# Designs tried in a protein design chat: VH-VL binders against Probable D-xylose utilization operon transcriptional repressor (gntR). Part 25

Target 1, 226 residues: Probable D-xylose utilization operon transcriptional repressor (gntR), of Paenarthrobacter nicotinovorans (Arthrobacter nicotinovorans) (q8gal4)
Amino acid sequence: MDATSKRLTRTTVASQVRDFIVMEIAQGRLPLGAPVREMEIAAQLGTSQTPVREAFRELAALGLLESRIHVGTRVRQLAEKDLVEAVPIRSALEGIAGRLAANNYHKHAEEVRGSFEAMKEVAEGGDRRVFAAASTTFHRSVVRAAENASLLRAWNALGIEVMTILAMASSDIPLDDAAESHRPIVDALEAGDPELAEHALTHHVAAYLPATAHSNGGVDAAVQAS
Key: E = the ipSAE of ESMFold2; O = the ipSAE of OpenDDE; V2 = 0.75 times the mean of E and O plus 0.25 times the DockQ between their complexes.

## First folded at step 8 (VH-VL; framework fv_tarlatamab_arm2)

Design n6 (from m3 with heavy chain V101I; at its last look DockQ between E and O 0.64; V2 from the best seeds 0.00; counts 0 for: pae E 3.1 > 2)
Fold by OpenDDE, look of step 8:
Structure n6 (fold): chain C 226 residues (1-226), chain A 122 residues (1-122), chain B 109 residues (1-109)
Amino acid sequence: as target 1 above (226 residues)
Amino acid sequence: EVQLVESGGGLVQPGGSLKLSCAASGFTFSGYAMNWVRQAPGKGLEWVARIRSKANSYATYYADSVKDRFTISRDDSKNTAYLQMNNLKTEDTAVYYCARIPYKDFSHFDYWGQGTLVTVSS
Amino acid sequence: QTVVTQEPSLTVSPGGTVTLTCGSSTGAVTDSYYPNWVQQKPGQAPRGLIGSTYNKHSGTPARFSGSLLGGKAALTLSGVQPEDEAEYYCLLYYGGAWVFGGGTKLTVL
């Protein structure tokens, strides 16, 4: 097998491992702060350690994993502060995504609408972690609909899956209401209105801020300025 | 133990009607979306219809091949899903399975019935 | 009409590794399509294996794994056993409706 073929295969496997770990974290099977072992992941996925190590590096770069000398690799223990800092950035990125997606929504309507409907069904289950994952899936579909690779990379770097879990854990909002709160986004996109889509997304994301963060006025000013 | 049991299959003439039942047990039926899937003899699986839970207003979805002819429904008090089939065609001949969808925990079509055979023939 | 495409047939040796793929005519398959995998053995009812791309049913052997690969959903069997000979169907979610692929016949020789 040509060295090039091996490299391509390794990269592909590493990406799969990465996505798997992200899902494990998002669904709570890998708790925050939990140790992650290369050998165990490799065994679970039926692969070698090499692609797993590459995936670990990528996930560390994204801030989802942390590696310490003599301690090993763990799922990063994210704090509420991290969420507060990330929300304005997420809001900006998803606002841009909404504006762009509105212009080409017809190409992505099935994905976006499908993920929205799935999220509504998940809400009935009452599991906030599962809902967080479904919500993230929906938002990711919108970002993909923007057809901007740089935007998607930036968005992925925020670790939205984990941040959304934290947001949902700190909120008492009923999951059915949480699901329904996404409707204005879908409506705006279906209408093909870039400005409405941007507004719907930025306001929606702002709602993920903890109550304590709202008191500091900084995010309200940013939302009002948009 | 989770169980799904289909019934109501049989021989019917083209243009005829038939109603299938799926009796569920071993889980909280009302919390799950239910599906009908069919398999023609020697062919692959085809999704037919889906009905959501009460929380989702019992929303229904149909494959284009059965739209306006078939009606999916449920009675949560009886733990039963139904498929009313009208204006049956020869191409509707198949084993009909019911299957649950547990989106509550990001599960899948995890449990299936044994199926009931519907034969449409002149 | 949306079409889901699978390999018609694949062959693998006992102990080997095989990957089945599931593509969509609408474009790249993502987690938004909630890929599912179902196994069916001759003369038996279908059995769910994997949902939401990665989630294994409690009865699914560890050697089965789901992933996204090259714009498709994928099912990988590592350390294939003779009992794994079966038809494997993928299905994708499209805003309320599900669409099955044509199925892949896996032969273990």
Scores: ipSAE 0.680, ipTM 0.845, lowest interface PAE 0.7, mean pLDDT 88
Fold by ESMFold2, look of step 8:
Structure n6 (fold): chain C 226 residues (1-226), chain A 122 residues (1-122), chain B 109 residues (1-109)
Amino acid sequence: as target 1 above (226 residues)
Amino acid sequence: EVQLVESGGGLVQPGGSLKLSCAASGFTFSGYAMNWVRQAPGKGLEWVARIRSKANSYATYYADSVKDRFTISRDDSKNTAYLQMNNLKTEDTAVYYCARIPYKDFSHFDYWGQGTLVTVSS
Amino acid sequence: QTVVTQEPSLTVSPGGTVTLTCGSSTGAVTDSYYPNWVQQKPGQAPRGLIGSTYNKHSGTPARFSGSLLGGKAALTLSGVQPEDEAEYYCLLYYGGAWVFGGGTKLTVL
């Protein structure tokens, strides 16, 4: 292997480990608060501990894993307060993403439209965790369309998939309605209207508040969780 | 036990028609999207058509190669999906599988039937 | 037109590691295309291995893993076994429709 291929392969392994752990958390196979052990992950994925340790450090920096004295590394026990604190930040980042993506949309249109259709299809299955993952995939496609690597890195640091799962667990909103609530975002991007796209994303993200906050004076019922 | 059984294959001349059936059992059929996938002899898999559940208005999707010639449908009361194939061409010769996407996993074609052979030959 | 590309054939020794790739003519493959991997052994119906890029079916051996790699979907087998000899198809989601790659014939020798 040339140096470029070897470098990409190593980076890819650590990224694979990170993405595996995020999916395990999102699908409930690694519950919130559950221990996560480097050796077990390395054995399961058929890799050494070095890329696993790298992934653990990245996930800890992202707030998805945490280490405690004499307890070890575990999935962070996230609460509705964490969601309430993250929403304004996510809203700002996705607002910026929408504004930038509106000017790049034609290069990403197939991807964004496809992820919107996927959301509608997974609503058919009725699984709120699967829907939260599909919603996160849609939002990521919009952030990718902004073509701003710093923005994507900041957005990824918020633990969006886990936070969306918490929001969906706190809501009774029908999944088909939740999926359809993303249409204004797609329409604004199709129109190439940066200000409309920013508004659509900012408004939509506000609906990720916990159902407790939603039912006790939070976001209106018409603004659904994703 | 989840089971998918295709039927209706056979020999047909070019320009002819056939209707395939996929009889399903062992799961709540009405909640699943159903697919047809074909494999020409010695070739790879080709997705043909998909029909969504009643909850998603039975929406249909087709590969470009069969658009306007093939029609996918379903009868939830019979737990059966269908593929009406019109104006058949020799390139439509294949084993036709039906497959489902599990309602809790968006993206697995988890259960496949045994396939039914369609031969289009003059 | 949309084309999904795979290596036509790969060979690996038992116990070795191999990575199969899946590219799209439309650009980089991302999680928005919901990459799937399907295994087909001679004379058998296909079976699903991995969906949504990473998500293993409950019967999928631990030695299989899915990922995104350099703008492609990837299926990595680590510790390959003789029974892994098969055709492997990827498929990508394009807004309601699925497109299969041409398949990779994996020979374990």
Scores: ipSAE 0.431, ipTM 0.723, lowest interface PAE 3.1, mean pLDDT 83
ESMFold2 (binder alone), look of step 8: mean pLDDT 91; pTM 0.932

Design n7 (from m3 with heavy chain S107L; at its last look DockQ between E and O 0.64; V2 from the best seeds 0.00; counts 0 for: pae E 3.2 > 2)
Fold by ESMFold2, look of step 8:
Structure n7 (fold): chain C 226 residues (1-226), chain A 122 residues (1-122), chain B 109 residues (1-109)
Amino acid sequence: as target 1 above (226 residues)
Amino acid sequence: EVQLVESGGGLVQPGGSLKLSCAASGFTFSGYAMNWVRQAPGKGLEWVARIRSKANSYATYYADSVKDRFTISRDDSKNTAYLQMNNLKTEDTAVYYCARVPYKDFLHFDYWGQGTLVTVSS
Amino acid sequence: QTVVTQEPSLTVSPGGTVTLTCGSSTGAVTDSYYPNWVQQKPGQAPRGLIGSTYNKHSGTPARFSGSLLGGKAALTLSGVQPEDEAEYYCLLYYGGAWVFGGGTKLTVL
């Protein structure tokens, strides 16, 4: 590895461990509420416990893991309340991302269009967890296109992959319809229309809310999809 | 168990045609995209063609090196993908593999056939 | 045209750690390209190891891990064994099409 990159960049091993754990949670291989052991993660990834401990601390600060003295670390038992709390924040961040991305789309068009195509493809399989991961990847590509590192960092801190799994678990939306519902976002970005892109993303994310949340005057009750 | 079996390879003269088959078993074939990948003797892997499922209108994609000469197709009732190769050239000489991209486990090539050899020589 | 770049060869001692990388001519490799890693031993058909950046195939040994590193996809082998001597290909997804890297020949010596 580039010695300069290692000195000036967050520890790549700890970041890799964090991303691994998030994906294991999202895929259900590390169930909600399950114990998570530093030694087991370190063995799986072929690394020492130091970067694993650091990743655990990051994930605990983000609310994806929880640690209790003498009890250990486990995946936090996430619930509908966590989704209801996160969606308005996600909606605001992605709205901003869409507005900014519309001005930068030409540099990111292949990535964004490609991830949209991936969503349509994985909808064929009918696996809601696989679709949720592809949807999260699409949304991340839009947030990357905003070219705002602070925005991307804030967005990543929400644990979007896991929250998208929760939303898909509470929805019966056909996956091919869910995939196609992202087309207005791509169209707005291709048009270079910041206001339309902001609206498309805000409206789309609002569909993430569970039906019970809409009774209290939340974001519009559009079809729930990720 | 997932299995992919290629057939139809052989010796053909330049300008000739050949049709490869990939017989699939052990999974719900109609829900998956199918790929052809080739490897010239002593060379690396080269992606050739891909066909999507019926739900995506059997959309096809081709490497530039074979576009307009090769046609990928499938018959879901027979669990079989095909590669029709026309106007063959000596550079098309390779082992042709059929490969699946699984959708369940986050888009990766997991199962490959053993390949069928196509030799284009006069 | 799009080029996917890998180290042509790498050497590692048994028990050592090595990282193979996979870059794209179009820019930084992200999870949007669904990086895959494939192993091919001499005289054998290719075998999938990792897909979607991180996800191991069920038969993939624990010493293999995938990641994104410095704008590239990476395959890290920790505690390398003699049987890991093989050619390793990465491949990237470009909206319906896949592009292979040139392959890395890993020598365990």
Scores: ipSAE 0.429, ipTM 0.734, lowest interface PAE 3.2, mean pLDDT 83
Fold by OpenDDE, look of step 8:
Order: sequence, then structure tokens, then C-alpha cells
Structure n7 (fold): chain C 226 residues (1-226), chain A 122 residues (1-122), chain B 109 residues (1-109)
Amino acid sequence: as target 1 above (226 residues)
Amino acid sequence: EVQLVESGGGLVQPGGSLKLSCAASGFTFSGYAMNWVRQAPGKGLEWVARIRSKANSYATYYADSVKDRFTISRDDSKNTAYLQMNNLKTEDTAVYYCARVPYKDFLHFDYWGQGTLVTVSS
Amino acid sequence: QTVVTQEPSLTVSPGGTVTLTCGSSTGAVTDSYYPNWVQQKPGQAPRGLIGSTYNKHSGTPARFSGSLLGGKAALTLSGVQPEDEAEYYCLLYYGGAWVFGGGTKLTVL
């Protein structure tokens, strides 16, 4: 097998490992602050440690994992502050995504609409972590619909899955209402209106700010200016 | 233990009608979406219909192949899902399975019945 | 009409590794399609293995894993056992409806 083929395979496996770990975190099977062991992950996925290590590096770069000398690798303990800082960035990125996606929606309608419907169904279960995962899936579908690889990379680097979990954990909003709050995004995209889509997404993301963050006026000013 | 038991299958002529039942036990039936999936002899699985829970207004979905002919329903007081099949065709011949989908643990088909055979023949 | 495509058949040796794929005619398969995997042995009812791309059911052996690969959903069996010989179906979610693939017959030789 050509060295190139091995490298491609390794990269693919590492990506799979990454996605797996992200889902484990998002679904609470890997709690925040929990140790993550390369050997255990490798065993669970039936792979070698090499692609797992690569995945760990990538996840560390994304801020989801942290590695300390002599301590090992752990799921990063994210704080509310991290969410507050990331929300305006997320808002901007998803606003851009909405504008772009509105022009390409016909190609991605099944994915976006499907993920929206799935999120509404999952809301019935009452599990906020599961809902957070479904919400993230929906938002990711919108970002993908933008057909901008750089945008998707930037969005992925924010760790939206974990952020959404934290946001939902700190919120008392009923999950059915939370699900329905995404409808304006879908409607805007279906209408093919870039400006409306941008607005819908920006305002939606702003709603994830903790109540304490709203009092500091900075994010509200940014949302009102958009 | 979770159990799904299909019944109501049998021999029917083309154009005839049949009603299948899926009796559930071992779990809170009202909190799950229910599905019908069929398998023609020697063929693969085909999704037929789905009904959501009360919380989701018992919304129903159908495959194009059975749309307007089949009706899925449920009685939560009896822990039973139903499939009313009208205007049956020879191509509807299959083992019909019921399967549950939980909302609390993501969207997945976790438990299946043993199936009931429906044969449509002249 | 949406078509879900799987390998018709695959062969693997005991102890080996095999990956089954699931593609969609609508485009790349993502987690938005909530890929499921179902196992069916001859003369038996289907059994759920994986839901929502990655989530193993409680009875699913550890050697089974779900993933996304190259725009498709994937099921990987690492350390295949003789009892894993079966038909494997994927199904994808399309905003209310589910669509099954044609199934993959896995032979363990």
C-alpha cells in the first residue's frame, strides 16, 4: 500500500476518532474535565493509537481537550466565560453562513429541513444534552449549506457542541420552545432571503447568552447594530 | 423486558383490507414513536409508516408506496400501534415488523417485533 | 426518489476488520441524516445496532462502531466474529420519513 494511501487512511481514521470524541463529549459520555486515554479510545474504536493521538492534537487545538505533562489528556473544563466570549463570534459566522446558505438552500434543503424536524422530535425526550446535540447538528447543516470550507473550519474551531450543551444546561427554556425558536431560520432559508437568514441566525445565537451577559450591554449592542 | 408483538397478518385478495396490531410491553409506550417496516420475501427492509407520540400531536408519515392506502395509528391506553391497510396489492406481500424509536436517547430503531406475515394473492 | 446505497456483499476473515458504507442519492451523508444500522440474521427479526451515526445500543458489541466516512455513513467491525455473519441495513432520516439501504450481506470465512 503506497505511503500516500496510508496517510490518507490515517487522516480519515483520525477524523473519525475526532468526530467520535466530540459526540461522546456532546452526549455526556465524556464529561467535562474527565480524563481521556488514548489506549481506551483506540480499543473502543478498534484502531491504533496513532490516529487517536492525531485526533487528540486536533481536539486540543480546537480547545475541547487539554493535555498536561505528566497528567495526561482531559476534556477541557469549559466555563460560562468561554461561552460568553464565543457567542458573538458564533453569531457572526452563522450570520455569514445564513446569507450564503440562502442562495444555495435548494441543494441542502433536505439536510437542513431534516435536521430541524429531528430537533423538534428530540425535544420531546426532555434530555437537554440530546437536544443540544440535535441543535448543533441543525446549525452545522446551515453552515454546510453555505458551501464555504473556511467558514466551516472556523465554525468547527469554536466547539459549538460543547457550548450548546453549556447554554442549554444553564437555561430553563422548554425544549419545545427552544426547538421552535429555529423556525425563523428555516423560513428565511426557504424564502431564499439572505438578509433575513442572516438576521434570523444572528438573533437566534444571541439568545444563547446567559442572563448575566445581557446585563453588560456589549453583545446587545452588536446584535442591535446588525 | 421490552416486547413488541405483531398480529393481524394473513391471506388477503388484491383490493382487500387488513389491520395489523403491534402490542407493546415493558416500557412507557406513550413516550415513543412507532414504526412499521416490511420485508418482502427474499428482499430487503422497507420503511412503511411512522407515528409520533402524543407530545408531537401523533404526526404520521408514510412511504410513497403506501401513501393514501395505509393508515398508521396508536392507542396509548392499550399500548398498541396499528396499521390499517386498504386496497392491498400483490407487492404488499411481506413480513411486517413494528419498531420503536425513542426520543430520550436520540433517533434510533432499538427494538423490533418478530413480525407478522401478510400475503396478498388472488 | 431518494435512494440509499450499500455494498451488496462483503467478505471478511474471523478476527479481521470490515467497513460497510451507506450513501445517499441526495448528496453527502452527514449526522443530519441520523444514520442507523440494523442487523438481521437469517430467519430472525431485525435488530438495532447503531443510531444517530455513533450511538451504540445497549446490546451492541464493542467491536461495532459507527462513523461518517467520505460523505457516507459507515459501520466498522473490528475483530469480526463468526456470529457477525448477517445482513446489515442502514437507514437515513429525511425530515419525517426513513429510507433503508439495500442491505449488505456480510460473510465471515
Scores: ipSAE 0.778, ipTM 0.901, lowest interface PAE 0.6, mean pLDDT 89
ESMFold2 (binder alone), look of step 8: mean pLDDT 92; pTM 0.944

Design n8 (from m3 with heavy chain K104R; at its last look DockQ between E and O 0.02; V2 from the best seeds 0.00; counts 0 for: pae O 7.0 > 2, placed apart)
Fold by OpenDDE, look of step 8:
Structure n8 (fold): chain C 226 residues (1-226), chain A 122 residues (1-122), chain B 109 residues (1-109)
Amino acid sequence: as target 1 above (226 residues)
Amino acid sequence: EVQLVESGGGLVQPGGSLKLSCAASGFTFSGYAMNWVRQAPGKGLEWVARIRSKANSYATYYADSVKDRFTISRDDSKNTAYLQMNNLKTEDTAVYYCARVPYRDFSHFDYWGQGTLVTVSS
Amino acid sequence: QTVVTQEPSLTVSPGGTVTLTCGSSTGAVTDSYYPNWVQQKPGQAPRGLIGSTYNKHSGTPARFSGSLLGGKAALTLSGVQPEDEAEYYCLLYYGGAWVFGGGTKLTVL
């Protein structure tokens, strides 16, 4: 059993706690502005406070939680808005990535294709959180294929993993369909067509907008105009 | 499964015309460049023409041997590539294959059709 | 006129190793020429094996590998099987056009 396979499955307890909290927020069980207590989360998950504290730090860094002295930790009120605002930025960055990656795809084809296949396998498993992670891995592979360090840094700063988790939690789309929705990206990259790759990625990202963002008509207009 | 199926081959007289079709399935046709490659009886492979995707303005390229006589085109709504052959010569006699090229226009010819035979004879 | 050159024929024993080469009349073959390798068995349509010098098609057996060697593109078969007896064509990219080599007939004895 090859040592490389063991490394991919080691989700740290902290990562699991993080994902749990994100799901609780995404599903409304942890409302925006609501207090979050380390002890309560630890008790709910049957873990110690240490991994929960680590998860809280990560979530604070991502802007989902806010910690104030003497007040404690709460879910940020603007978290949803922040995520919605990040979508067009993600779209733009991944569009750029697609254009660049199309020119370099021959060097990165195995990674991108492998991550796509992995995502399809995970979809069959039915776990939306695991799928979100696999999806993020796929998108990351595309950004890496762009061979632009600045682009990768900017993309990483958006917290795409959290966005994807929230998007998957709020959507009823079957995971197999969600996985298949990435095929146009892969096809475009395989075709080595920068314009098509940019288009495929931009439209894909736009399709994952939270349902609340669709009501404001502005993002749909931008996607239709492209 | 990716499939390419050529059709339209047959017997034609020198100076005549023929149009070949390549029907594609099992992939997003519109995103790929398509090629025609021919093989004369008992000879090697010869590249004939290439057409790029819509995103690349359907740019076309031809071998010198067929330039100004052959026209490659595509209909993405039908997942079909075409080769219009005019002013046919005896040296154009060959099995004509269509082939897909991933990884941009310069990647591998990964999928081929079974070919269609064109015979130019008086 | 650009000419792509291959060995007309090569012979190898089952289980052996053989390397086919592909040269260009324009100079040394680099990745910029995006060397491709295509296999054709008697009475069959061609099949793509390698693209962009190194990239294997999903159906290409592991014993096939592409490389650059001595200013030429190269296809190496390690552990040759009887079913590998075929014609092998290389093709190079020249700014919009593709040029095929003359092909190499590989015999497995």
Scores: ipSAE 0.023, ipTM 0.568, lowest interface PAE 7.0, mean pLDDT 87
Fold by ESMFold2, look of step 8:
Structure n8 (fold): chain C 226 residues (1-226), chain A 122 residues (1-122), chain B 109 residues (1-109)
Amino acid sequence: as target 1 above (226 residues)
Amino acid sequence: EVQLVESGGGLVQPGGSLKLSCAASGFTFSGYAMNWVRQAPGKGLEWVARIRSKANSYATYYADSVKDRFTISRDDSKNTAYLQMNNLKTEDTAVYYCARVPYRDFSHFDYWGQGTLVTVSS
Amino acid sequence: QTVVTQEPSLTVSPGGTVTLTCGSSTGAVTDSYYPNWVQQKPGQAPRGLIGSTYNKHSGTPARFSGSLLGGKAALTLSGVQPEDEAEYYCLLYYGGAWVFGGGTKLTVL
């Protein structure tokens, strides 16, 4: 494997820019609604504007950035409405992921178990944004275990980390309890039980709904962190 | 400014014991996990042990190479982490660093001490 | 046993671009392993550069970036400076325990 630049492409640089911006949003260093300037990002990352522009287009397609003529590009402000719309879709996608992952779990067990343990460790710090990132990493590991690229791509498009931050901002659940609430998912996957894994994931994701949405009908679970 | 200062290194015979200290300042020590990492002469880094905060019952974790011989501990009132090393072997010869991991960035060994040398020889 | 693998050495010209990789004997490296990158200059204590795959320590120069590439963690340095000559270690999380790679000696000529 070459460590020289001949294995790098503009697409790789654009992906790194995208991932940087996602992390800045997730960590709160780039607030929701804040302006994002191509030249400033390029300067900060030591790259040209071309891969930054490509990353901006990708993030806009994912719904994380918005561009308006004469106003510029901003981090999208996600509202309670976005949760109400997205949670049922996430629940369906993760339910499918759980069912598929149960059949593949042996190949992914170290990754999934490790990300669960990471969540438990991060909970000790009490930082809800850091926990949201660890929770998202756990859920991504489960979706990866489904071994379905289309599913992973659809799941990634939902802005899961931002969704998790918003849900946790509306909840007082202790982070240790939030982390432990993921144990049924791990247990179902380790048992190799597709139906139980599907149920555990759909039940868990449904807890993202705001309490006000529950008063109009809704899900089996109280609002809680993922 | 964050500062970590290791002490307690020295020369010891195989089968002997040493206790290392890591004195911390410039941050709220009781809220951080603390780690020991060692580097044998001319070799790479090896993670040795870590201890979590009081809120997590001071849970401890060890590398297989030192399990049952080394014990990590801490005294939050003294802002100090410790590594008790028993039944030392020549392969334990190394510079021992302490490092912290911030709770805001779970997996980032951000601040390191300058290390203390442990030499195990007969 | 679990082995974390890095290139033993790499050479790059000042101003060039280089990518260091970090593989795991257990399979593909993902963000679930929380890849870290640590720099150690000769005769000095190590310093953290990147944690959680992408997240730079506050003092890390902008020319350093972390990524996942081809089933490995990667550290890319764009616009290498002479002071970047050092040994670079990756570090992976395995559910409570951490494992270092063997380190990559980067030479800037």
Scores: ipSAE 0.486, ipTM 0.762, lowest interface PAE 2.8, mean pLDDT 84
ESMFold2 (binder alone), look of step 8: mean pLDDT 91; pTM 0.935

